# Designs tried in a protein design chat: VH-VL binders against b0r6t4. Part 26

Target 1, 212 residues: b0r6t4
Amino acid sequence: MARFGVDEAGKGPVLGSMFAAAVAGDPAAVPDGVADSKRLSADRRAELDDRVRASMRVGVAEVPVDRIDDPETDMNTLTVAAQADALGRVVADGMAGYVDAGDVNEQRFGRRVANRVAADVAVTAEHGADDEYDLVAAASIVAKVARDAHVDALAAAFDADIGSGYPSDSTTREFLAAYVREHGELPECARASWQTSRDALGAAEQSALDEF
Short names: E, the ipSAE of ESMFold2; O, the ipSAE of OpenDDE; V2, 0.75 times the mean of E and O plus 0.25 times the DockQ between their complexes.

## First folded at step 9 (VH-VL; framework fv_oberotatug)

Design u3 (at its last fold request DockQ between E and O 0.87; V2 from the best seeds 0.82)
Fold by OpenDDE, fold request of step 13:
Structure u3 (fold): chain C 212 residues (1-212), chain A 123 residues (1-123), chain B 107 residues (1-107)
Amino acid sequence: as target 1 above (212 residues)
Amino acid sequence: EVQLVESGGGLVKPGGSLRLSCAASGFRFSDAWMSWVRQAPGKGLEWVGRIKSKYDGETTDYAAPVQGRFTISRDDSKNTLYLQMNSLKTEDTAVYYCTTEYRDDSGYYFDYWGQGTLVTVSS
Amino acid sequence: DVQMTQSPSSLSASVGDRVTITCRASQGISSALSWYQQRPGKAPNLLIYDASSLESGVPSRFSGSGSGTDFTLTISTLQPEDFATYYCQQANSFPLTFGQGTKVEIK
């Protein structure tokens, strides 16, 4: 029976999109060395991503910033949609697998994902599924690599070091601060609903007032 | 299993302050929207306020009776929800429940509840 | 604010009875309605959400119906553990509000 794993990356950043990935195939055929994306270097993740893509069916979905900031939805709902979208790209009727739960209730999350997939599949959601199931771990790697590529593309577009895009990254905060000072607004890739974005705007406004 | 455990309740004088805590376990706390709901002795349920997850801006909303006096916050690193209550009034006397807040296309619901902690405001 | 009114405020019933509780909203709330059960000395538990969706783990004897302003909770066959206070809650607008409750007592 064909199996799948699904995970996402980029929920926490203040810059850029969130990505979900689905990996389908034989769990025993998952390349050696796959693990939680947070435990691997970017280069190692990229290598593993290539190996996964060479041996498995892979689907990737992107949730853009404008959707993330949409007050008519929420991150949990977007996670369901993104996972389902990624999963729909690789599954067929009769398949079963695991997804990383992005809701308080695992069963509910699994049901919500399954209901958004056209194919008749059995979805089991668990917290920390990437630590328990190799296909989910593989999906985590694919999602993270997609996220990394997205961040690199943003950096190139701005011709600037934007850091990792996470609020805890001083490079990211400095980029945002500088951008707002220069342009008077957030960059398009910034999630405006994030406190980090609001802080950057507030700081710029305060500085402007202090000059007078 | 999902667990929510409130603490910090007790006796306080009018005008006093108290901070409640809610310890969460059995799920990824950072993903959850959280609310406080209170129940005066022998009365019904009253929504107090809410805090969204950090992924949704961590914004807060409050019921009018507590607006400006109560503050909801969270520490995801500690899986803990807080309710800072200032300028307490006798009518704030209640059992305070922390809840997870589930959102779907239809609306907002309280799917998991703690056991509650009693706050008594009395001179 | 949206006011929620439950009927009746209390009722007496026996094990095996069919019990019906109604909830009316002061304005249209679509299907954004939930029902909670609170046993004496315990915290509330979610029974129904989205007017008619049964929460996981809730017995099938519980059902919800309605839309707009009028909603109903039905217990098809009352069990001993069902003697409790039930609350409806509108989930459509802030502030979120509850009905005053319906106490189901032993006849």
Scores: ipSAE 0.888, ipTM 0.940, lowest interface PAE 0.5, mean pLDDT 96
Fold by ESMFold2, fold request of step 13:
Structure u3 (fold): chain C 212 residues (1-212), chain A 123 residues (1-123), chain B 107 residues (1-107)
Amino acid sequence: as target 1 above (212 residues)
Amino acid sequence: EVQLVESGGGLVKPGGSLRLSCAASGFRFSDAWMSWVRQAPGKGLEWVGRIKSKYDGETTDYAAPVQGRFTISRDDSKNTLYLQMNSLKTEDTAVYYCTTEYRDDSGYYFDYWGQGTLVTVSS
Amino acid sequence: DVQMTQSPSSLSASVGDRVTITCRASQGISSALSWYQQRPGKAPNLLIYDASSLESGVPSRFSGSGSGTDFTLTISTLQPEDFATYYCQQANSFPLTFGQGTKVEIK
């Protein structure tokens, strides 16, 4: 019987977009190995992504930096919208499945996702659903691969090593600092509303003042 | 099960300082906007301030009576919310509740509450 | 700031009674209103948000209604565990503000 799983990747980086992915189909057709998604190399994730897309229906939704930085939104609402967008591309009336809960109240999160999908679907949201359900684990892989490709494209566009895009990555912090020093502003791929971005701007401003 | 457990309350003299903490469990703390709400003994509820998640900039807002004296912070690696209270006044005497702040299209609501911790400011 | 006024400040009722509590805002807040229950010596808990939506786990004997400036909380058949203080909260604008509370006591 056909079911679905939904997850997102890229909530935490200071650089680039967040992605949600939905995977729909027979749970028995989910490729072996998706359950260990957090421990996979980029090559293994890409291999599993190819296999998931070969046997399942897949939808992907992107949330770009300008939406993330919009003060009229918030990340939890954007996560609901992205999951619903991805899910709506692959489901039909009467389908049921699991989504990874991206807010404190699981039941409310699931209800919000379902309410934004045109098809009549039964959504169960759970924290850590990617650890419990193969379809959600498959969705996690698809979302992470989309995020990986996005980071590669950004690195190419800036002709620079930008690291993983996470605040904890020293390469990412060095890229931000160097870009702000050279250009006097954040790169367009940086989430300006993030503390890491504000810190980079502040550090450059202090360095300029120290010259006087 | 969502749980919020406040600690750090006690007796302090006017002008003193105190730091409250709130240990969170049962949800991904980094997703949550968090608030402090207080209740003077025998009185009603008063919003104190809030801190947004890191995904929404980790910015803070405060009620006018505490602006400049209280500081809300969070440590997502420890799943802990903090309230630093400085220049305490007798009118700050209250039970302080840690809450999660739910936001939807129509407003801002406090869906989960801790048990509260009592702060008494007197000489 | 939006002032929230509850009525009555207290009431006495018996198990099985229908109880109605009102809350009035000093300016329009559309449906941005919540209700909280606080049992003696306990923390508040959310009963109703968005004026009429029941929070998960809240018994169906609780209902909320209203919009604009006038709101009501109704307990259709009062139970022993419902003896508590009830607060409304406007959820529309900062600072977020609460009504003064309505204490529901056994008669």
Scores: ipSAE 0.709, ipTM 0.867, lowest interface PAE 1.5, mean pLDDT 92
ESMFold2, look of step 9: ipSAE 0.640; ipTM 0.843
ESMFold2 (binder alone), look of step 9: mean pLDDT 92; pTM 0.936
OpenDDE, look of step 9: ipSAE 0.803; ipTM 0.916
ESMFold2, look of step 10: ipSAE 0.669; ipTM 0.855
ESMFold2 (binder alone), look of step 10: mean pLDDT 92; pTM 0.935
OpenDDE, look of step 10: ipSAE 0.824; ipTM 0.919
ESMFold2, fold request of step 13: ipSAE 0.708, 0.683; ipTM 0.863, 0.861
ESMFold2 (binder alone), fold request of step 13: mean pLDDT 92, 92, 92; pTM 0.930, 0.934, 0.933
OpenDDE, fold request of step 13: ipSAE 0.868, 0.879; ipTM 0.934, 0.937

Design u4 (at its last look DockQ between E and O 0.56; V2 from the best seeds 0.00; counts 0 for: pae O 4.6 > 2)
Fold by OpenDDE, look of step 9:
Structure u4 (fold): chain C 212 residues (1-212), chain A 123 residues (1-123), chain B 107 residues (1-107)
Amino acid sequence: as target 1 above (212 residues)
Amino acid sequence: EVQLVESGGGLVKPGGSLRLSCAASGFRFSDAWMSWVRQAPGKGLEWVGRIKSKYDGETTDYAAPVQGRFTISRDDSKNTLYLQMNSLKTEDTAVYYCTTEYWDESGYYFDYWGQGTLVTVSS
Amino acid sequence: DVQMTQSPSSLSASVGDRVTITCRASQGISSALSWYQQRPGKAPNLLIYDASSLESGVPSRFSGSGSGTDFTLTISTLQPEDFATYYCQQANSFPLTFGQGTKVEIK
């Protein structure tokens, strides 16, 4: 029987860190409502996060922006590392479970995660695992809540609405544009390797040229 | 099962344009880096270019011979990879393969390949 | 760019033979070397990555070794389905580059 689930949140955003979470325990003890995590409000997720943390073993790993922007790595590798880090915090030898596959090859992804965990565990990776396994769904909620809290903290630090941090979010794009116009550089929380960041810098540069 | 199916190949005159497509299935396409690799008739393999996933900013890289003429793009909603080829030359004649590109601490490699589509540039 | 040189360009062998193909990089590429097999009229298939890691589903008669600049692909006991063209590919830096290929033909 599966005894852990792992997932991540914040791969796609242009602002802030990525988070991975691992949840270990009895699948039957996963709080009700967790399986429907994709349709949950932020507040509901926060409530479920508290319940999961109260009843399960939970590990969380953060991948900061400077690691994401490191040209010597990539998001697949970082995802594996983050999941393994989170998982290593909650597992023991002999445990088995599921992880949400963050790679084109599920089997390879699972092996890579397992190989980075000190404990001898059996890892099965599947795409969309959070839709199928309650422990992975729980991990997804924990990761998302951690991400949300991180974004809220960033917003507070800037005393500005930074949006969700995703490239498709106009609020996020507006924040980046405004910040670059004001400071001439990206904020520290911006993933510089993202096209959205480059666009913001390019736009500011163009505007400066147009003034001459 | 991972499947990659190229299309759009055909005969085109020098200076012409052609757009290739690669339909992907059997995996989470949005997570994958994708590359084009070509093979001239009776010749070896040549990397054409790549596009990273949206999680890595969808940045593109190109081989020098196609730089400025070819453009790689993707539509994740359609699980499709594209290769826009402009200003085609006779030396661009090749079977064009779309591939999934994997990278880890050990480096880059292509773990899945389509069956390819033939592009012939001839007057 | 990193140039990859394979040797030999072609070889003839019989079923059951031990076959060795070498690949040399123009500069150090650590262990970032992959081997591909291409049968006539087919797309290449990945055999080995990271110089010596066997791709899933590939028979154990295939093995890779080497680091730095010199690499070797070995087929311990050649099978009928192994007659094909083999390519090495450096995985260390872009642009990614391939060897010229080695055609393994039936003797």
Scores: ipSAE 0.035, ipTM 0.531, lowest interface PAE 4.6, mean pLDDT 91
Fold by ESMFold2, look of step 9:
Structure u4 (fold): chain C 212 residues (1-212), chain A 123 residues (1-123), chain B 107 residues (1-107)
Amino acid sequence: as target 1 above (212 residues)
Amino acid sequence: EVQLVESGGGLVKPGGSLRLSCAASGFRFSDAWMSWVRQAPGKGLEWVGRIKSKYDGETTDYAAPVQGRFTISRDDSKNTLYLQMNSLKTEDTAVYYCTTEYWDESGYYFDYWGQGTLVTVSS
Amino acid sequence: DVQMTQSPSSLSASVGDRVTITCRASQGISSALSWYQQRPGKAPNLLIYDASSLESGVPSRFSGSGSGTDFTLTISTLQPEDFATYYCQQANSFPLTFGQGTKVEIK
């Protein structure tokens, strides 16, 4: 019977949006290779994403930086909303499936996702669901590909190498430092609420004081 | 299965220091807001302080009696929450619980609890 | 700070009894109230959040009601495992505060 899987990508980066993706259809139609998704190159992920979209229903939702930085909400609530938005685009009444739990309490996370979807669906949330269920693994690939494309678009828009957008990426940190040094403010793609962004602003302010 | 295991409690003299640890498993620790709650022997529950996830700024808040003496920190790479307690007073004697803190429109509450670790501050 | 007052401080009851515990907030907290159960020598467990919503896995004999300042926890048919201390907690704002506790003892 038709089922679904949901996951998100881009929760941890300092640059750019978070994405959620939902994949729905017959589990037997899931392309071969989704289970090994963490080992795939970006090019191979893009090819597999094309195959998933060709054989399955796909929904994607984006959470932009200005929503992530909004102090009146929290990342786990945004993750619930994004997964529900993506899921709502592909499901019908009576469908059941799995989502990767983006919160401590799996049952609460699943209930919150289900409550935001208009269709009557049975949602089971589990930690590490992308390692256990092919439809969730497929959703993980779709979300990661959407994130990769977003990072490429940002790099083009800034005409710069911005790296992966993760705090651990030295290219990303160098981009942030250089941009703040030149412009006196964070680039619009930076999550201002992240420690990495605060550190970049702090370092620039201290360097300016040291010059006086 | 979510598990929280506290350690580092013991006997210390007033003015001393202790560092408590809370080892977390069964969930992505980086997603969690974490809190410390204490209970003096034979008494009720008292919130001590909390730390948000890195995705929500990793900011801390403390109850007034411990402000300036206690520091909450986290190491997501080790799935561990810490409570550094300095300038300890006899009034700090309690079992200290590590908790997950949840927040939404319904407010703030504590859905998972560790077993607690006893801190005794006595001359 | 929001002060939470529980009543009674303790009570004795038999298996099968209906037990009611009240909690009063010093100011309105809407429905932002949680109830916890603590067995002797154990950590508290969440029973009820948002005044009346049961946490997953909590038996249906537990129920909560109330809004504003006055809240009630009810155990419809007391079981042997229900002899414990119960705490309310206002969930509305910091500092988070708990009631003093109600000890339910076997008669």
Scores: ipSAE 0.686, ipTM 0.863, lowest interface PAE 1.5, mean pLDDT 92
ESMFold2 (binder alone), look of step 9: mean pLDDT 91; pTM 0.924

Design u5 (at its last look DockQ between E and O 0.34; V2 from the best seeds 0.00; counts 0 for: pae O 4.9 > 2)
Fold by OpenDDE, look of step 9:
Structure u5 (fold): chain C 212 residues (1-212), chain A 123 residues (1-123), chain B 107 residues (1-107)
Amino acid sequence: as target 1 above (212 residues)
Amino acid sequence: EVQLVESGGGLVKPGGSLRLSCAASGFRFSDAWMSWVRQAPGKGLEWVGRIKSKYDGGETDYAAPVQGRFTISRDDSKNTLYLQMNSLKTEDTAVYYCTTEYWDDSGYYFDYWGQGTLVTVSS
Amino acid sequence: DVQMTQSPSSLSASVGDRVTITCRASQGISSALSWYQQRPGKAPNLLIYDASSLESGVPSRFSGSGSGTDFTLTISTLQPEDFATYYCQQANSFPLTFGQGTKVEIK
């Protein structure tokens, strides 16, 4: 029987950290209403997060921007590492469970996550695992809520609306553009390796040239 | 089962253009980093370029010989990878393979390959 | 760019033979080295990744070793289906580059 689920959030954004979460416990004890975090409102996710944390063992790992931008690593490696880190916080020898696969090869992904966990656990990776397994869905919610809180904290620190942090978010792009225009550099929370960041810097540079 | 099927190859004159497609199935395509690798007749393998998943930013990288001439793109809704080739040269003649790109702490490699599609650039 | 040089370019062997192919990188690539097998008229297949990790489904007669600049692919007991061209590929830096290949022919 599966006793843990693992997922991540914030892989794609240009702003802020990525988070992985692991939830361990009785699958039957997962709170009602737990579903894919993308299908829930922020408020509903927050409520469910509280309930999950109250009834399950929860581990959360953060991958900061400086690690994401490290040329010696990559997002897949970081995803595996983050999931393993989160999972390692809640598991013991003999446990088995599911993780949301971040690799084209599910079996390979699961194996690599398991290999990075100190405890002897059986990890099964599947695409869309959050839709099939309640513990993974719970982990997805926890990861998303952690991500949301992180973004809110960033917004508060800048005293600005930074949007969701995703490249497709116009608010995020506007924030980056404005920040670069004002400061001549990216904010610390911006993933510099992202095209969106490079575009913001390029636009500012072009604007400066046009003024001459 | 992972399956990659290339199409769009053919005969084209120097300076011409061609677009290759790669239809993917058997995995969550939207999560995959994809690459093109080519092989001139009777020659070795040459990396052409790659595109990351949208989830990971969707950025592209190219080998120097094709930089500025080739464009890699993807349509995740169609599980399809593209290679737009402009300003083609005779030295671009090759079988073009679509590949899935895997990476770990050690680096990048290609775990799944299509059957390839032949592009011949000749006067 | 990192240049990969394989040795030999070709070799003749018999079924049952031990075959060794080497790959040298122009600079240190740690363990970021993969080996591929390509049969005539077919696409390459991954054999080894991370210098020594056997890809799933690949027979145990294949093994890889090395780090830094010098790498080796070994076929302990050559089988009829192993007559093919083998390529090494470095994954340490961009652009990704391949060796020129080693053709293993029947003696």
Scores: ipSAE 0.042, ipTM 0.539, lowest interface PAE 4.9, mean pLDDT 91
Fold by ESMFold2, look of step 9:
Structure u5 (fold): chain C 212 residues (1-212), chain A 123 residues (1-123), chain B 107 residues (1-107)
Amino acid sequence: as target 1 above (212 residues)
Amino acid sequence: EVQLVESGGGLVKPGGSLRLSCAASGFRFSDAWMSWVRQAPGKGLEWVGRIKSKYDGGETDYAAPVQGRFTISRDDSKNTLYLQMNSLKTEDTAVYYCTTEYWDDSGYYFDYWGQGTLVTVSS
Amino acid sequence: DVQMTQSPSSLSASVGDRVTITCRASQGISSALSWYQQRPGKAPNLLIYDASSLESGVPSRFSGSGSGTDFTLTISTLQPEDFATYYCQQANSFPLTFGQGTKVEIK
């Protein structure tokens, strides 16, 4: 019987959107190699993404920076909503599957995802589900590939090397610092609520004071 | 299995300092909002303060009696929550609990608790 | 700050009894009310959130009701493991505050 897996990518970056992906179908049809998703090169992930989309139903949901920075919600709630949105695109009544838990309480996370999906589905949430279930590993790959494409599109839009978008990436920090120095504001792709963004604004403010 | 283990409690004189630690396991610590709740001997529960996840800005909030004296921090790479307590007073004597904090439209509540560590402030 | 007042402060009951504990908020908190159980010498455990929703693994003999300022925890058929202190907690606004507790003792 057809089952599903759900995961997200891009929770930690300072630049760009978070993505959730859902993969549905016969577990036996999941391409070989998805279980190693955390160790894959970008090229290998793209190859597996193509194969997953060829043999499985796939849903993707994007959480843009404006929603991430909204003070009236929180990242765990946004993760629930994104997973539910992605899942709702591929499921029907009576389907069951696994999601990667984005909350301390697995059962609460699973209930929240299921409650936001219109179809009557059985959701089991587990920490590290992408390491345990091939459908969740496939969803992880799809979400990561969507994130990779998003980062490429941002780099093109800004005509700049923006790095991976993660705070630990020096290219990302340099892009952010240079943009704020030149424009006096964060780029629209930056998560203003992240410490990395606040640091870039603070550094530019100090440089302006030194010139005064 | 979610586990929270506090440590660092002990006897300290008024005006002294103490740092509490809370070791977390069984969940993705970086996802969690965390709180400290205390209980004076023979008394009820009192919220001390909290720290949000880094994904929600890492902001801290404190109860008025500890504002300016206590500092909550976290190290996500070590799955550890900290409470730095300075300028301790005898009324700070309590068992200190580390908790996970859950938020939704119904507000905030504490779903997982450690076993607590005793802090005694006296001469 | 929102003050939470529990009644009674303590009660004695027998196994099988129906037990009712009330909690009153000093201002409206809608349904943003949680209940905790603390057994002697142990840490608190969450029982009920959002006034009436049972936390995972909590027996159905526990129920919560109320909204606004007045809330009730009911134990329909008291069991030996239910002898404990119960706390309400408002979750509507900071600082988060607890009731003073209700100790349920064996009669």
Scores: ipSAE 0.577, ipTM 0.829, lowest interface PAE 2.2, mean pLDDT 91
ESMFold2 (binder alone), look of step 9: mean pLDDT 91; pTM 0.924

